# VH-VL binders against q8ixk2r445to577, part 8

Target 1, 133 residues: q8ixk2r445to577
Amino acid sequence: FFGMLQNKGLTDYCFDYNPPDENQIVGHQVILYLCHGMGQNQFFEYTSQKEIRYNTHQPEGCIAVEAGMDTLIMHLCEETAPENQKFILQEDGSLFHEQSKKCVQAARKESSDSFVPLLRDCTNSDHQKWFFK
Key: E = the ipSAE of ESMFold2; O = the ipSAE of OpenDDE; V2 = 0.75 times the mean of E and O plus 0.25 times the DockQ between their complexes.

## First folded at step 29 (VH-VL; framework fv_traxivitug)

Design t29 (at its last look DockQ between E and O 0.85; V2 from the best seeds 0.00; counts 0 for: pae E 5.8 > 2)
Fold by ESMFold2, look of step 29:
Structure t29 (fold): chain C 133 residues (1-133), chain A 121 residues (1-121), chain B 107 residues (1-107)
Amino acid sequence: as target 1 above (133 residues)
Amino acid sequence: QVQLVESGGTLVQPGGSLRLSCAASGFTFSSYWMTWVRQAPGKGLEWVANIKQDGSQKYYVDSVKGRFTISRDNAKNSLFLQMNSLRPEDTAVYFCARDYTYRWGSYFDYWGQGTLVTVSS
Amino acid sequence: QSVLTQPPSVSVAPGKTARITCGGDNIGTEYVHWYQQKPGQAPILVVYDDNNRPSGIPERFSGSNSGNTATLTISRVEAGDEADYYCQVWDSSSDHVFGGGTKVTVL
């Protein structure tokens, strides 16, 4: 799949990546922002290697979760996808992170009005459901 | 230790007025929205009103609009509910609660023990 | 949301799982909060934003929220969990809506 990755429960919010320096894309957190479809911040590809790839920029970025953490951060993509970069997008819309065995949820960022995708225990919550447009 | 203590609940005749107070301690009162929630005897919870940190925004359930006024005094760590034109259906325990309000939601993380208002002839 | 519908009661044996539902049109698009209230006491917050627990709430309390139904789940129920439980949402019209409450009885 390719396009804007949207949340079912938090309507009209999409995965968004806006690093402070467009030439230094590694190590920053993925956020949720109002879907707008303009520019390169909200375009992602779900690949046959189970990656969520930020591929409108070279070198391409792949979303990862470091062991023991719940935040989604940008790493460089590798030829063979590392385990911490593998997500399963289920038919029901759940987005499962294989290594941690947790699901991606639209969550409020601590002490703010901002939203971010975070790993949480898997539930049948619409805030854990995602789809591409 | 967050503490909220309501006072002022008593028996009042229909058409009367009453002012409830809530004394807050154990947190920075001026940093939080505050809420009143009521519960009629043997019934469920009903939100009544809330007020922004600086008092600039106030919201009410429709059944009390024009009759009740929420206010706060941040220097005294106090929340108030002025209740006018009281009706028998206003009979309830009135709870003061700390209100965590954000753009897309609101919940009440600490509650007082409540004060009973009885409106009866 | 104008109305949140809860069953009036749920009975559960000790050590089993209680599930308390909260029905509302498209409630899955809202963040749902849950309160526990024992007789003669103030409510306490047990779950917020669908499935987050305040400090001091045991992890056997959990929540989910999808479509038209939010659910509070209490696993390994103890006698001390016997209480009334309320769901709550807020919308942009500044209307805080509580469900009617569910009495959980531990038998």
Scores: ipSAE 0.131, ipTM 0.768, lowest interface PAE 5.8, mean pLDDT 90
Fold by OpenDDE, look of step 29:
Structure t29 (fold): chain C 133 residues (1-133), chain A 121 residues (1-121), chain B 107 residues (1-107)
Amino acid sequence: as target 1 above (133 residues)
Amino acid sequence: QVQLVESGGTLVQPGGSLRLSCAASGFTFSSYWMTWVRQAPGKGLEWVANIKQDGSQKYYVDSVKGRFTISRDNAKNSLFLQMNSLRPEDTAVYFCARDYTYRWGSYFDYWGQGTLVTVSS
Amino acid sequence: QSVLTQPPSVSVAPGKTARITCGGDNIGTEYVHWYQQKPGQAPILVVYDDNNRPSGIPERFSGSNSGNTATLTISRVEAGDEADYYCQVWDSSSDHVFGGGTKVTVL
């Protein structure tokens, strides 16, 4: 699966990654932004290794969850996907992070009108449902 | 700790006026939206009004528009509700609450104990 | 015109799970918040943004929101959980809206 990764509950919002430097694509947080389909900032791929890849740059980036964190951070992809980069996109649309046993939820960023994907306890929530478009 | 204390609730006749106050402490008052919520005796919660940090935006439930005015004094950490042309249906406990208002809604994470307003002839 | 519908009451035995529903048209596309209110007390935020817990709220409290129904779940119910519970949303076409409230009785 590839393309825009859109949230069901937070209508018209998609995964978005816009690193300040194209030569340094890792270390920044993945956010949610209005789905526009322009450029490369909203193009992601779900791979057979259970990665969510940002593969518009070389080296390729993979979404990771750092220890003790609930945010999605871009790391470099590895030959063998590390545990903190493994996600399961389930049939019901939930995006499950294997290591933390949490689900990715469209959440409000603290003290702002911005939104970000955050790890939360898995629930039957449309804000935890995702689909590629 | 966050503390909100309402005052000013009393008995008033229909058509009368009343001004409620809310004293805030334990947080940076000027950094938050503030809201009033009321609860008629034996009834549920009803949002009344809220106000932006700098007072530049104010919103009201339809039933109080033109009669109620929300305001704040950030220097005094105070929230106010001026109620004019009061009606019996305005009888309620009025709560002030700290308000997180954003593009997709609001929630109220701290509430005062409330002050009772009774409108009766 | 925005209405959130809650059942008037829910009864639950101690140690069991209480589920309080909040119905609204396409409520799953909005963030839902939940408040607990005990008699003579001010409301307390127990869940915000569908399923987030404020500091001090036990993990027994959780939320979900899908389709036309949001649900507050209280697991391992205690006597102290007996209270009125209100859901709340902001409707972009109207106002801040509370549900009618649900009285949870612990048997």
Scores: ipSAE 0.736, ipTM 0.911, lowest interface PAE 0.7, mean pLDDT 94
ESMFold2 (binder alone), look of step 29: mean pLDDT 93; pTM 0.952

## First folded at step 30 (VH-VL; framework fv_traxivitug)

Design t30 (at its last look DockQ between E and O 0.78; V2 from the best seeds 0.00; counts 0 for: pae E 5.0 > 2)
Fold by ESMFold2, look of step 30:
Structure t30 (fold): chain C 133 residues (1-133), chain A 121 residues (1-121), chain B 107 residues (1-107)
Amino acid sequence: as target 1 above (133 residues)
Amino acid sequence: QVQLVESGGTLVQPGGSLRLSCAASGFTFSSYWMTWVRQAPGKGLEWVANIKQDGSQKYYVDSVKGRFTISRDNAKNSLFLQMNSLRPEDTAVYFCARDYTYRWGSYFDYWGQGTLVTVSS
Amino acid sequence: QSVLTQPPSVSVAPGKTARITCGGDDIGSEYVHWYQQKPGQAPILVVYDDSERPSGIPERFSGSNSGNTATLTISRVEAGDEADYYCQVWDSSSDHVFGGGTKVTVL
């Protein structure tokens, strides 16, 4: 799949990546922002290797979760997807991170007005459901 | 240690007025919205009103609009509810609660023990 | 959300799982919060934003929210979990809405 990755429960919010330096795409956090489709910040590809690629930039970035963390961080893609970059987008829309055995949820950042995708224990909540458009 | 202590609840005649107070401690009062929630005897919870950190925005349930006024004094860490034109259906325990209000919703993470208002006769 | 519907009561044996439902039209698009209230006491927040737990709330408390139903789940129920439970949302009209409450009895 390719396009904007939208949350079912948090209506009109999409994965968004806006690194401070366009030439250094590694190491910054993925956020959720109102879906708009302008520029290249909200376009991602879900690959056969179970990667979520930031595929409008060269070199391509792949979303990862570092061990023991719950935040989604951009890493460089590799020829064979590392385990920390593998997400299963299930038929019901849940987005499962294989290595941590947790699901991606639209969550509030530390009781603030900002939203981010975070790993949480898997539930059947619509805030853990995602789809491309 | 967050503490909220309500006071001012008593027996009042219909059509009367009453002012409730809530004393807050253990947190930065001016950083939070505050809310009043009531519970009639033997019944469920009903939100009554809330107020923004700086007092610039106030919201009320329809049944109390025009009769109740929420206010706060951040220098004294105090929340107030002025209740006018009281009716028997306003009889309830009134709880003060710390209100985390954000753009898309709110919830109440710390509650006082409540003060009983009885409107009878 | 104009109305949140909860069952009036739920009975559960100690050590078993209690599931408390909160029904509302498209409630899965709201963040749902849950409160526990014991007789003569103030409510306590046990779950917020569908599934988050405040500090001091045991992991036995969990929540989910999909479609028209939010659910509070209490696993390995203890006698001390006996209480009334309320769901709550803030709907799009800026009103706070509580469910009618569910009395959980541990027997």
Scores: ipSAE 0.237, ipTM 0.791, lowest interface PAE 5.0, mean pLDDT 89
Fold by OpenDDE, look of step 30:
Structure t30 (fold): chain C 133 residues (1-133), chain A 121 residues (1-121), chain B 107 residues (1-107)
Amino acid sequence: as target 1 above (133 residues)
Amino acid sequence: QVQLVESGGTLVQPGGSLRLSCAASGFTFSSYWMTWVRQAPGKGLEWVANIKQDGSQKYYVDSVKGRFTISRDNAKNSLFLQMNSLRPEDTAVYFCARDYTYRWGSYFDYWGQGTLVTVSS
Amino acid sequence: QSVLTQPPSVSVAPGKTARITCGGDDIGSEYVHWYQQKPGQAPILVVYDDSERPSGIPERFSGSNSGNTATLTISRVEAGDEADYYCQVWDSSSDHVFGGGTKVTVL
C-alpha cells in the first residue's frame, strides 16, 4: 500500500511530514494536514516489514515510536525493521503499533488548532481508522 | 485558574429585555471563542450562541435569532448576551463557557456557575 | 438538524461499569464530547474528541465513537459519579447539539 494515508473520522486529513532540513529528515514529528497530494510530504508506503516509510529522500525514513512517547517520529529505516517501527494496518482500518499495543488516533494537538496522529488505547473510533488513497 | 462568572439574570416580563455578562479570568480571554449555553429548569443543555476571538463571527441557535445578540470586550475580559423580546420558553440558567472551536467541531472546557433568567407574567 | 439520543437513565452498582450511549446518524464521523453535571453545579467536560480526557479526569472515564453510536464508559463506578451526563457534537450543517442527557444513579 502507498499514497496518502488518510483518516476516516477526521475527514480530509492525511499523514504529513515536512522536515526543516531536506538533508536531515529524521527526528521530527509526523503531523496531520489537509490532504492535498502535492509534493512528497504526504506520500507514504506500508511495506511487507510492517513499516510506514517516508520515501522522499535517501536514506529512507520510517515512522517510529520512541520509548515513553505517544507521538510518531521519523527515524531512519533499517535493513531489519526494529520493533518500534512495526505497525499493522488491519482489515478494519485500524493502525496498530505492535510494541506499545496501542492504535494510531487522529487527535487535536494540545493547545493548538492543529492535529497529529497519537498512540491511544485501541477503540472502534473512526478517528483510529486509516486508508491509503 | 480559569474562572467564569455570569451575572445579570433576573425576573422579567414577556417581551422584556435583559443583558447578561460573563467575567473571565485566569486565561488569555482574547485567544478563545466564547459561548452561551442555557438550561431550562429540569431540562437538558441547549447551545445558544458563540463568538469568535475578534468578534467577527457570531452564531446562534435558530430559536433566538433576531432576538439575542452575543458580544465581547476583550479589553475587559467580558462576554455579553443581549436578550430582547424575551419569551417564557427563554427561562433558564444561562452558562458562559470557554469554547474550543475548530474546523471539525467544538467543545466547552470551562463553564461558569450560571445565572438564572426567569421570563414570566 | 442533528438529533442526539441518550437513554433517560442508567442504574449501576458501586464498583461496576456504567455505559452511556449517544445515538446519531453517522455520529462516528463527528467528534463527540461528554459533560458531567451534578445538581446545582456547572457542567464539567469529562471526555472530548471521542476519547480524550481533560487533565484531572480519572482514567475510569473513557469514550468511544463508531457508526451511529458514541459511548461514555465509567468503570469502577463510585457514589460521586452519580450525575447527569450529556453528549455533544458540532455539525457543520446544523447547530451545536447536545443529547437529552442521561441520569446515572449509583445503587
Scores: ipSAE 0.026, ipTM 0.700, lowest interface PAE 3.7, mean pLDDT 92
ESMFold2 (binder alone), look of step 30: mean pLDDT 93; pTM 0.952

